# Ledger of designs, part 14: VHH binders against StAR-related lipid transfer protein 7, mitochondrial (STARD7)

Target 1, 216 residues: StAR-related lipid transfer protein 7, mitochondrial (STARD7), of Homo sapiens (Human) (q9nqz5r112to327)
Amino acid sequence: FQSSGVQHHPPEPKAQTEGNEDSEGKEQRWEMVMDKKHFKLWRRPITGTHLYQYRVFGTYTDVTPRQFFNVQLDTEYRKKWDALVIKLEVIERDVVSGSEVLHWVTHFPYPMYSRDYVYVRRYSVDQENNMMVLVSRAVEHPSVPESPEFVRVRSYESQMVIRPHKSFDENGFDYLLTYSDNPQTVFPRYCVSWMVSSGMPDFLEKLHMATLKAKN
Short names: E, the ipSAE of ESMFold2; O, the ipSAE of OpenDDE; V2, 0.75 times the mean of E and O plus 0.25 times the DockQ between their complexes.

## First folded at step 7 (VHH; framework vhh_5c3l_4)

Design x4 (from v13 with V115Y; at its last look DockQ between E and O 0.03; V2 from the best seeds 0.00; counts 0 for: pae O 7.6 > 2, unsure alone 64.7 < 65, placed apart)
Fold by OpenDDE, look of step 7:
Structure x4 (fold): chain B 216 residues (1-216), chain A 126 residues (1-126)
Amino acid sequence: as target 1 above (216 residues)
Amino acid sequence: QVQLQESGGGLVQPGGSLRLSCAASGFTFSSYAMSWVRQAPGKGLEVVSDISGSGGSTTYADSVKGRFTISRDNAKNTLYLQMNSLKPEDTAVYYCARDYSPEWDKYLEELGMDYRGPGTQVTVSS
């Protein structure tokens, strides 16, 4: 009765799937998406989302930093030069901090519904460091409830820093704009392309033109 | 509101180790790159280390390379800095910062956007 010794073959070492760690780091890099005469546009994906953060590096030499800055603060003037604005109003102002709460309603490309933003805006002129800063961030406000007419954008952040070449009142400056929002829609690829190719660039061009017009 | 809070600083001897932590809230933590920056006495802010939102990419200043390790736990909304082989030159206030840019982001902080925590003191001394 020969006892056939069943040789228990040791379990093959599970191949450690070397997780493709290298590919994820590359995905968060800034990608240049537009190179124009006065600015360059970059984007990077926001991790875990289908959204992008955008950065614009721009330079103008034909307007002053103060002019460019002031046009952005003028909500009434913006209603004149920005055709996408349906509504733009300051709903609250804090005199202590200088913060303003704004309600902004804007057209979106057809067939998308218009979007509305409620955001706080703050700005500063740093004389010591020779810079101007304008920042906006989405907030909730009890006086601006959601409407069925518009899609509320709940996530919105915009930051602009202006660095004069010489002074606030002499032509020439560089600026950095960082922007992100969640328009609460899955944009088809063509719509994303529109935002990148037309939305932001067109806005900046119109802003520049509005600034030029305002100084005259 | 964006909130960042550093912890884990203290006094250590040269060659010692510290682990800094940063608790983050008020934003989608995993969506943003994070940085450790420091300010030594009489010096400006310098970036110590950066980490991508996913944690898949990291960078280090030359002065800390090989000694410091940045990491994050996105489930806990926490950023870490393991500091080994500490030197007197590492003495500084250490700050956790969201997507920090020394050229631009510091000005946004002045406007009350808390892109950086209050900091934690690290002192390396005999």
Scores: ipSAE 0.016, ipTM 0.271, lowest interface PAE 7.6, mean pLDDT 84
Fold by ESMFold2, look of step 7:
Structure x4 (fold): chain B 216 residues (1-216), chain A 126 residues (1-126)
Amino acid sequence: as target 1 above (216 residues)
Amino acid sequence: QVQLQESGGGLVQPGGSLRLSCAASGFTFSSYAMSWVRQAPGKGLEVVSDISGSGGSTTYADSVKGRFTISRDNAKNTLYLQMNSLKPEDTAVYYCARDYSPEWDKYLEELGMDYRGPGTQVTVSS
């Protein structure tokens, strides 16, 4: 999206839980849990659960923002590089809003059942504010009822903001990813630890490699 | 760690001039656009001017066009703002920031990643 002097791109939806103001004290603070060369990872507890919201700040200098943006939107390519994907299908597209509803089925660490997501995504390019945005949120869709094969994830939110160092078509950018997931089944503590030690870092590395391969 | 330090603020008469400097360290300065951002008393933050990483592209708020000039010296990791024909409404704290965006920088502040300096006071008064 690109705003004009007459029209404005609407602000991205606020994803924060009511009452999670950053001025309200230490329980709202992000805890850094990983500090790597190419990215930093924080987490913040989700009230009433043993689960966390995650935030990643990452930097790449060897791919363009547009390549990184497009790789994340390409569902056919995602199925090729992400070995955890069992199914990934576009269920519905709304050409007016640009929103898409997807069904995503993915492996989870043994011995957990595979999980599935039904989510709406939207994406935009805001040249005036020098950013690209991808957002996703769990929804229900009548064409994809719950199945006993998979654990339906009902509370899923993802937001990525990408800011180029130069332009959208030159190498170099920073990104911020905010991600929260609330699987329906109680996670043992080692699965929560797995997200920090392997799940998120491995996904980010594979996404980078997939972007490099798509560049060539 | 990103470090930005402004200098050159002060008290000046209407119509006067002032030059702000910002020393940058902890990042590859030439790879990032830079911004001057100001906060007048009781007001929110206003982007005054931006400059691209190379220095080849600049933008200005309408309120300062023709009076202010942003520049950078990538060899010295220094950002500048030349302010001419100063008016009382230019009175503000002026911040040096790395590619400032209100929404983006709010998220960074929540993570403890503040990419602006402590600011320098500019006061324009008779």
Scores: ipSAE 0.438, ipTM 0.728, lowest interface PAE 2.1, mean pLDDT 82
ESMFold2 (binder alone), look of step 7: mean pLDDT 80; pTM 0.819

Design x5 (from v13 with Y107W; at its last look DockQ between E and O 0.05; V2 from the best seeds 0.00; counts 0 for: pae O 10.2 > 2, unsure alone 64.5 < 65, placed apart)
Fold by ESMFold2, look of step 7:
Structure x5 (fold): chain B 216 residues (1-216), chain A 126 residues (1-126)
Amino acid sequence: as target 1 above (216 residues)
Amino acid sequence: QVQLQESGGGLVQPGGSLRLSCAASGFTFSSYAMSWVRQAPGKGLEVVSDISGSGGSTTYADSVKGRFTISRDNAKNTLYLQMNSLKPEDTAVYYCARDYSPEWDKWLEELGMDVRGPGTQVTVSS
C-alpha cells in the first residue's frame, strides 16, 4: 500500500534527487574514494547503469612483479589466503591462446547472498614493453549453469597492468587495476560503503601479504 | 586503434575567439568522459575542462571559467572547446584526451597506452 502514489519512484536518500546533478560535475569522472599508503582507489559511474568502474594505482617495493603476477594466477593458493572464496576452479584451458575459463564462488557481506562468476581470463608477459597484463571478463559456459544457491554475476571485467621499477625479478613495481562488477542484485547502501571502506582495501592488503609469504 | 585529432588552433589577437574540435574514432565515444588539456611553453600539463560522456556535467579550470565552453556531439564523435576573450596566457598546445587523470597519464603514456591527440597550437599575440 503506497503512502504516496507517484512518489514510489525512488526518492530515498541514496537515490539522487532530481536537479542535483551539477555538483562537482563528475558523474562520469574518476573520484578518489581512498588514499592508502600502498595504493589509491577511484571510482566512476558506468554510463547507462547504476554501477561503478573502479581503478587502483598501487606500488610495492618489497615483492617482485613476477611474484605478484603469479600469486594472482594461482587458484589453489588463492583458496588458502582468501577466506571469502567458496569455490574457485579452472573449467576449461586453451594452452594455445593461454585463455582459461574459471568458476568463482565467493561470500558477500551479510546479509547478501553469496555470488558466483563464470569468467575467461588471459594473461601475458610483454618483455619488449616491460609490462605484465592480466585481463578477465564474465562469460557464459554450458558446463556451469546457474545455481539457485548463488546469485550469478553476468557482468564482470578486470584489467591489471604491472610495470616493474627495474625488472620482473627484482623488488619494486607499479600497477594499475581497472575493475567493474555488476552483481545481479542492487546492493544496500551499507554494502556499497563496505566495499569501498573495507572490501577492496582489505583484499589488496591481503593480496600483498599473500605475495610476501609466497616469495619463499 | 583509438584515434583523436585536434583542429582549429591558430594565431589570434587578445580578446579574440577560437573554436577547437577533436575528431574521435576507434572507441564508443559517448561512453567516455573527455578533457581538454593544455601545455604552455616550458610548463606542465593543465586540465582546462572536462565533460561527461552524456555531456550533462562539465568542469573548468579557474583560469578559463566564464570564457571557455566545452561541448560534445556524440552523433558526430566530436569534442569541442569554444574559447572566448582569449589572453596571452592562454597560449599553449591544446590536447584532446580520453579518461585523463594526472595520477596515471604519464605512466600510461610511457607504456603507449595513454589516449591523447597530437594537439593543436593556440597562440594569442598582438
Scores: ipSAE 0.167, ipTM 0.541, lowest interface PAE 3.9, mean pLDDT 80
Fold by OpenDDE, look of step 7:
Structure x5 (fold): chain B 216 residues (1-216), chain A 126 residues (1-126)
Amino acid sequence: as target 1 above (216 residues)
Amino acid sequence: QVQLQESGGGLVQPGGSLRLSCAASGFTFSSYAMSWVRQAPGKGLEVVSDISGSGGSTTYADSVKGRFTISRDNAKNTLYLQMNSLKPEDTAVYYCARDYSPEWDKWLEELGMDVRGPGTQVTVSS
């Protein structure tokens, strides 16, 4: 009667799956790149690319949210105050959604070729949440084929949120602009970064001035 | 500079009551809606209650409706939250926020520009 000693193999230590906590994509922190009187500019790298996303936080106290908002919607007026605009046209309007498709051609610094954008624009006024929103995103449109004259920017996104200090029709608001594009340039990364970092602040300053002028 | 400072948090037993206060400065207090938001351990920010600039309109999360009361004293630049019938689920850091919008404040948080006070801890435990 050989007592088969059932060797109780001690339970194999449960491999603590060290949850690779490391792969939670450390959302790259925003880096401040510019500090101006009326706005601050941040950037962060876009994962998997050599491109950056930009954010601008700004405040104005001398114009109303509605004025600032309306100037941005006025493409004809923009042609007057923005010297970099070669062409800016609404190609299509959707009455139901209020969305517009625009063709925008802009100068780039010599010797770079001009760039053209085809994008959809949508805006909303949210009275309940006391904000205005402007959104643009690159799209393709059959009526706007690529031209050898311009370099087509295929990746473009812009979001602006305007938050009034008091109301849409009283002076004072904060805004947050989020922006990214791929200008399709072969120039050194440094030059591209400089161009975008300088271009956006200049644009915002001109936009502010244009808003002030339109008020008068 | 906009400043918010919460107070009145603490440890209470279930069924107990607390009154939170928020002192505001650096802006025209009466011109802004104010909010109480809370963050429980391991959870995101949740809006608890809102009050209009004049105090004439209030809203509450379903989880606190009938138990919490938001109020304000514009003369004192102070926001209040009366918390009755507290539950363990109410355990969180409570923040005072100016016109809280999840979309807007999320972005500000990412930029390190969040306009909230340091918060006050509320713990409901037996």
Scores: ipSAE 0.008, ipTM 0.255, lowest interface PAE 10.2, mean pLDDT 84
ESMFold2 (binder alone), look of step 7: mean pLDDT 80; pTM 0.812

Design x6 (from v13 with E103A; at its last look DockQ between E and O 0.42; V2 from the best seeds 0.00; counts 0 for: pae O 5.6 > 2, unsure alone 64.7 < 65)
Fold by OpenDDE, look of step 7:
Structure x6 (fold): chain B 216 residues (1-216), chain A 126 residues (1-126)
Amino acid sequence: as target 1 above (216 residues)
Amino acid sequence: QVQLQESGGGLVQPGGSLRLSCAASGFTFSSYAMSWVRQAPGKGLEVVSDISGSGGSTTYADSVKGRFTISRDNAKNTLYLQMNSLKPEDTAVYYCARDYSPAWDKYLEELGMDVRGPGTQVTVSS
């Protein structure tokens, strides 16, 4: 009567399901890169790229929100005050949405080639929330094919929010500009510095001056 | 410097009441609309109530309408939120904010430039 010793197989260790700690994508923090009298500039890396998104928070007290807003919509006037503009044209307008498609060609620092942008622009005045919004986004358009003369920037996004201190027609407002583009060039570190130190700040200064001149 | 400081939060049972206060300084209080906003765990910021600078106009989220009352004392630079018939769903950090707009303040928050207080915790639990 051979007693069949039931070998109690020890319970297989429960595979600790290593909880995939979902790498909660560490929300990349904004870094302040410039602090000027009228604005501050931040940047943050764009996840998965070597590019940065930029934000400018600024304040003016000597022009109205409407004046500042209208100058930005005036493409013909921009050609007069922005020396970097080679071409700026509205190529299509949608009457229903108020959207415009623009072709913008701009100088880049030597020895870089000029860049061209095709983008849709939309704006809104929100009376209820006391804000003005301008948004631009890169698009493709069949009437504006790529040219060997210019480097096409395919990724471009800009959003500006204007918040009056009092009203749209009284001096004083805050603005927030969010901007990103891919100029399709690995900018040497010195070019990045240029964009941060001179590109955006110079543009905003010129825009402010243009607004002041238009008021008179 | 603009300063906002909330108070009056706490633990209450369902059906209970709380009164929140917000002390404001560093700006002309009566010139700005004020808001109460809240953030529940795992949720985004929600506007609870707004009041105009003069106090003549008020708005409420549908979820709190009839239960909450926003008011202000411009002489004391203080904003109030009377909260009645509290529910577990009202559990959140409550913030006092100057002229809050989701389209604007979300960016300021990301930049650490938001115009709101540090918040007060409201917990509704049996």
Scores: ipSAE 0.023, ipTM 0.373, lowest interface PAE 5.6, mean pLDDT 85
Fold by ESMFold2, look of step 7:
Structure x6 (fold): chain B 216 residues (1-216), chain A 126 residues (1-126)
Amino acid sequence: as target 1 above (216 residues)
Amino acid sequence: QVQLQESGGGLVQPGGSLRLSCAASGFTFSSYAMSWVRQAPGKGLEVVSDISGSGGSTTYADSVKGRFTISRDNAKNTLYLQMNSLKPEDTAVYYCARDYSPAWDKYLEELGMDVRGPGTQVTVSS
C-alpha cells in the first residue's frame, strides 16, 4: 500500500463503504488482516470482481486533525516525503465545486512498471458533524491522455473521515480510510493483497512522521 | 480501548425513579460529549439526552424533558441519567455512548468495534 490518497470529492456521492452483497444475497463481511499499534486494517471482496476493498481505522495522539488533514492535501510536501512519487500535479481546479483534478505518477513494487492515476479529489471540514472528509476517485481528463511510459490505473477510490478527540486544532483524533484500487496487474488477487498489507504500515508511518515534522 | 459500562437499571413502578450510571475508561472522558440512547421493544434507537464534554450544555428528547436529568463527573469518569416520573413508555434498554453519531458508529460496528456499552434494562410496569 504505497499508492493511496483521499484528495477530492465527486459531486454528491452515496455512502461508499456501506453494504456489499454477493450474488447469493449475503453481505460480504469485513475481515481483519492487520492489528497494529496505531491502526487496524480490514478487507472485503468487491462483489463481481477479483478485487478487495480495504478499510483502515487509525488513531494518533501527538498531532492535530488539521495538521494530518493539511499534510495530505499539500502536493508539494507529499513529493518531498514520499519517495515513490514521480509526479503529482494539479491539472485543473474548479473553484465553484472545490474539486481538483490531479495527475499522480508513482513507483510500484518490483517488477511492476510505474503507474499513473488521474483522479478528482474534494475535501471539506464539516463543523456540524465534527469531522473532516477527503474523497478521491479515478476519472478521465482530456488534458492527460495515456502515456506509454506508465500503466494507467482506471479504477481507484479513496475516502477518509477524520474525527477529533477534542477539536480540529488540538492533538488527538481517529480516522477511517476506505480504499479500493485496480493496479491492472497480472498478479493473482492474493499477491496484490499481500502488497497492500506489506506497504500499509510503511506508508502510514511515513505519513505520521511527515505530519510530525510539519508540526514544527 | 474504549470501554463503557452501564448500571442502575431494573424494574420500577410507574411514577418511580431510577438513576443510571455509566463507567468510562480507555479514553480522555472530559474531551467527549456523551449520550444516553435507548431502544424500546420493537423500536429503533432513540437519543434520550446529550451532554457536552465539560457538562455545560445538555439536550433532551421532548418525551423526557422535565423528567430526566443528564450529568457527568469528569473526575470519576462517570456519566449519569436521573430518571424521575417514569412511565411505561420509558421501558427500554438504555445505552451510554461516546459522542453518538449514527453514520460513524454504524461504520465502526460493521468492523466489530464496540461503540457503546452493553446497555442496562429499564422496565416500568405495575
Scores: ipSAE 0.342, ipTM 0.668, lowest interface PAE 3.4, mean pLDDT 83
ESMFold2 (binder alone), look of step 7: mean pLDDT 79; pTM 0.797

## First folded at step 8 (VHH; framework vhh_5c3l_4)

Design y1 (from x2 with G53Y; at its last look DockQ between E and O 0.43; V2 from the best seeds 0.00; counts 0 for: unsure alone 63.9 < 65)
Fold by ESMFold2, look of step 8:
Structure y1 (fold): chain B 216 residues (1-216), chain A 126 residues (1-126)
Amino acid sequence: as target 1 above (216 residues)
Amino acid sequence: QVQLQESGGGLVQPGGSLRLSCAASGFTFSDYAMSWVRQAPGKGLEVVSDISYSGGSTTYADSVKGRFTISRDNAKNTLYLQMNSLKPEDTAVYYCARDYSPEWDKYLEELGMDVRGPGTQVTVSS
């Protein structure tokens, strides 16, 4: 999936994650679907769809929070370690706020067409709350109209919060990643199943390995 | 499998003292900042004190400065709170937490993760 940019306080999960009842009137809670050495993955259904919101809790003790944060912001490095990336470029950057608009084109599992994303990201180091935050959200941008070559993902949100164990520059941290698709985006059920079995786990593992390699 | 267990609470008269302890397991205790937080009846959580992973830096709520002392023993995986000159306003359940943050802890609780111990009751009554 993607590295995100953020420079504000951690965003809250979508309102749907606050325990609102689903279309059948039942309270929805997070279901753990993966428990690996470095991270745990949960999901929660989006009411009235076959799609999910995802949440990851991860821990690493062999890299610093700043290394992990910076690797996710480095789009040129991302293209080297993430073989699914076809294109990833910064379209626009606001130097004052640090917000960036990116265009990301990525492979999806055969036989699906490649998909593209136009998104704004923001990222910040919040020293008062001892956190690093990255958020992104789908947007429209006049310089990147839809192309028949790719399936435009019109809506999604991603938020990552990183908390150091000691400091931003010493090994050890926890992170929390929340990812939500818009239910109006057409995703086959095969793609939803792939997300849990391969897509998200493989991305997180590759991100960790990329961070280790960039350490020195 | 983070585990935190508070002890040392009880009933005490105003002006008295108590020493709270928190036994920690399931994580590398010396890598984490630690917090004492309290909840008075019908109230929200209040941060009482924080201590850095090494014990080299501490902070206190204004309401307890000069009366309470946070400390830790990293060899014993134990966090402490020495509470002197206790007042009725100090009556609360006291919790040991790993680097307490209200937003972060809320999200972990939603996932069913333990973010603090079960607490120890402190009652200051004349």
Scores: ipSAE 0.642, ipTM 0.835, lowest interface PAE 1.2, mean pLDDT 84
Fold by OpenDDE, look of step 10:
Structure y1 (fold): chain B 216 residues (1-216), chain A 126 residues (1-126)
Amino acid sequence: as target 1 above (216 residues)
Amino acid sequence: QVQLQESGGGLVQPGGSLRLSCAASGFTFSDYAMSWVRQAPGKGLEVVSDISYSGGSTTYADSVKGRFTISRDNAKNTLYLQMNSLKPEDTAVYYCARDYSPEWDKYLEELGMDVRGPGTQVTVSS
């Protein structure tokens, strides 16, 4: 009568469901990533993505808000001072709202393919609140199909708010730029670094210089 | 870094007067309009008064018009608020700010930027 030793299998360790309590909508805090002479750059992660939203706060004292604003609206002039622009065209204009649909093709750092953006832009001058606003958002447009030559960026948002120190026509203003896009690639760490260290700062510096040049 | 420091608050009886001061540093004071804002208990921020960068233009909330006077000394980087004929309803923490705008300042606050000083308490009570 061989006593069948019932091997008590030790209870499987209860998988502690680490309750991902992180779901509370804790507004992700902005992290400062750059502090330059004329501007500061922050980033925050976009919830549910590997992407970041960026925010720049800057100040200029040698150009007027209007000059700075107008240079940004001038797509033809941008083609002259922004070497990264391959194509920049207004493809549609709404006369009533003043909104424009633009096709923008830009160089990306090697070895990345160039990217193209289709976006609507709107601008407004809020005299009551003493602000100028520029807003861009990615859209689809039937006249601008995707091309095999470029990677279409389908998610793009940009908002710039300009606040004069004195007036729209006197030197000195603060600006806030909020920016996010999905370039449809996982940026290597070095590319992220480039965007943060060179891309946005260089653009803003060039924009400033372009504004100064246009004034003269 | 922008620094604003309010002073001159205190306890006063109804009908009394106070003069608030705000010392500003870390920016070109003379280039900015300045504001006094206040927050009463249980209420939101309210703009009390604004003054242009040169001091040539001033605005006042209806509730304080004729009683309060905003002024500035750009050479001293100082903003002032003379408060006369104080009422219990004027009880609040008073803040100095650069051209206060709720929409704009919200963005700056989100970035951890100082948009106003720590405030000074004004209490009007019999």
Scores: ipSAE 0.664, ipTM 0.832, lowest interface PAE 0.8, mean pLDDT 90
ESMFold2 (binder alone), look of step 8: mean pLDDT 79; pTM 0.799
OpenDDE, look of step 8: ipSAE 0.639; ipTM 0.817
ESMFold2, look of step 10: ipSAE 0.491; ipTM 0.752
ESMFold2 (binder alone), look of step 10: mean pLDDT 79; pTM 0.802

Design y2 (from x2 with T59Y; at its last look DockQ between E and O 0.62; V2 from the best seeds 0.00; counts 0 for: pae O 3.9 > 2, unsure alone 64.5 < 65)
Fold by ESMFold2, look of step 8:
Structure y2 (fold): chain B 216 residues (1-216), chain A 126 residues (1-126)
Amino acid sequence: as target 1 above (216 residues)
Amino acid sequence: QVQLQESGGGLVQPGGSLRLSCAASGFTFSDYAMSWVRQAPGKGLEVVSDISGSGGSTYYADSVKGRFTISRDNAKNTLYLQMNSLKPEDTAVYYCARDYSPEWDKYLEELGMDVRGPGTQVTVSS
């Protein structure tokens, strides 16, 4: 729910029109489920489950792409503005690849137990393609075994791509967030409903406010 | 919602000239770089020219350099392509795009979002 980043995409669906199906077999279509002032939210089913992959297209004109990028990388600041975070720390950094492994523990809505994630992230500024990219995916790490206190999420992918309207250091950008996980819940419909009604919208609004306050 | 409308295409003889226009709405035009992208019969998309939001920086494909001129009027939210010394190889559908990127545009197309205008046909033949 609460991670921002960019990852490998599964084989991609064609843009949907009601009644049309693409030649790529049994592709699932993106369905828009929210259309707000600052962002639009889509979802598509994950085959064989009650779960969805989510995609957000958003726009802000009052902060810079670099401010937005940096706030998402700052784990100490995230713990200050995101009350759902119980723990968020970098376990390992690889200076050659620029990859980092993180342990993230977060509240889930009542009556679900808190979940924890172990994930690798990579981030870059791609000057040639005029974008910033954040990618995360679940991994296993020997220094972070499962704990009986939390439900370990073993399937988690997140990708964020940020495109400036002008430059990385001037106000205005669009972003695209693609996100999925398997929270290992016996309440899958409740979890999906909560994500659309509260989870994703609240996270995006808090991230925006945190970016404004950070003032890069 | 982002909207782009191309115009000014048509049939011309080799050596002739055309001026393409693209009317833009639904976004702050002066904030964005703009692109002309073309697709010749049986070919993929080719970036013809780019221009920065202010108009201060331009790019041209080698095949059109010296013959084509990109410009913009930010007061009228309009992008232009002046095409001189036209050759049969310039025959294509010409598209106006906001800061064209094949990777980014693919993601948006999957969501049903318009990433280019409908295009205008340019045909250069004797």
Scores: ipSAE 0.568, ipTM 0.788, lowest interface PAE 1.6, mean pLDDT 86
Fold by OpenDDE, look of step 8:
Structure y2 (fold): chain B 216 residues (1-216), chain A 126 residues (1-126)
Amino acid sequence: as target 1 above (216 residues)
Amino acid sequence: QVQLQESGGGLVQPGGSLRLSCAASGFTFSDYAMSWVRQAPGKGLEVVSDISGSGGSTYYADSVKGRFTISRDNAKNTLYLQMNSLKPEDTAVYYCARDYSPEWDKYLEELGMDVRGPGTQVTVSS
């Protein structure tokens, strides 16, 4: 009498039907795609596009907010530590607002063509709210026509907010970077992966190292 | 990871007293200002009180001045709110937050980051 041991198959974990409540108006949820020691990276799809917006939350304790902020404003210094920069120039400056229009040409991974960006940059120190803000947005400028040598990125937005742990001149801060661009190429999945896995993280690491070097 | 846990809430009669506590972990507690914020039914979040990292500076909302006292024990990583002469209008969920800033914390909330504890309910009723 061979007792047929009814193997109680453990109930298949109910696939939480993530209800695609595609409700049209709800801002898509951020998905964490990277968790590193010094930063976390999220992405969310941009509605109506195949593009993603990225957000990085990071923390440093070995440099000051002001140092980190200033290094990002120094275009000449960036040319020295960012090997991907082909060109980075201020083409216009507004003396009243302090806004700058920049032309940025950067290498992309082979075999992709280099890309160029024309964007306005603004920065401010908000002492009342204890934050520093750096914002960039793509613009058109008559002095920087498109070139057949580079692929013009027409949609680009970057916002960084820096929040000191103590003060602007003491080590330690959190930062939040929000970034999106449309490189006008259907980024093969592998390119998206590159941007997420190497592009942004590598840039932030280099920026941090550049800040440390500038401090010394 | 930043962790905050409030306790000490409850039901109290008008004129009564409560003492809230917040246990903090996952960061250097003394390096950060701490805040108590509250949310009443149908209202937004409001700052009740904040205290500097060292405890040397404090802030109170006008509605709670003279009645509430914020304090901290950095050795215990604990924030306190002594609430005296409680009023029905003090009824709310009370949250502990690390240097609460609506402009900053909204982004962290969107990312699902812990910016405050789960809260403790305070109900003032006869």
Scores: ipSAE 0.025, ipTM 0.475, lowest interface PAE 3.9, mean pLDDT 86
ESMFold2 (binder alone), look of step 8: mean pLDDT 79; pTM 0.796

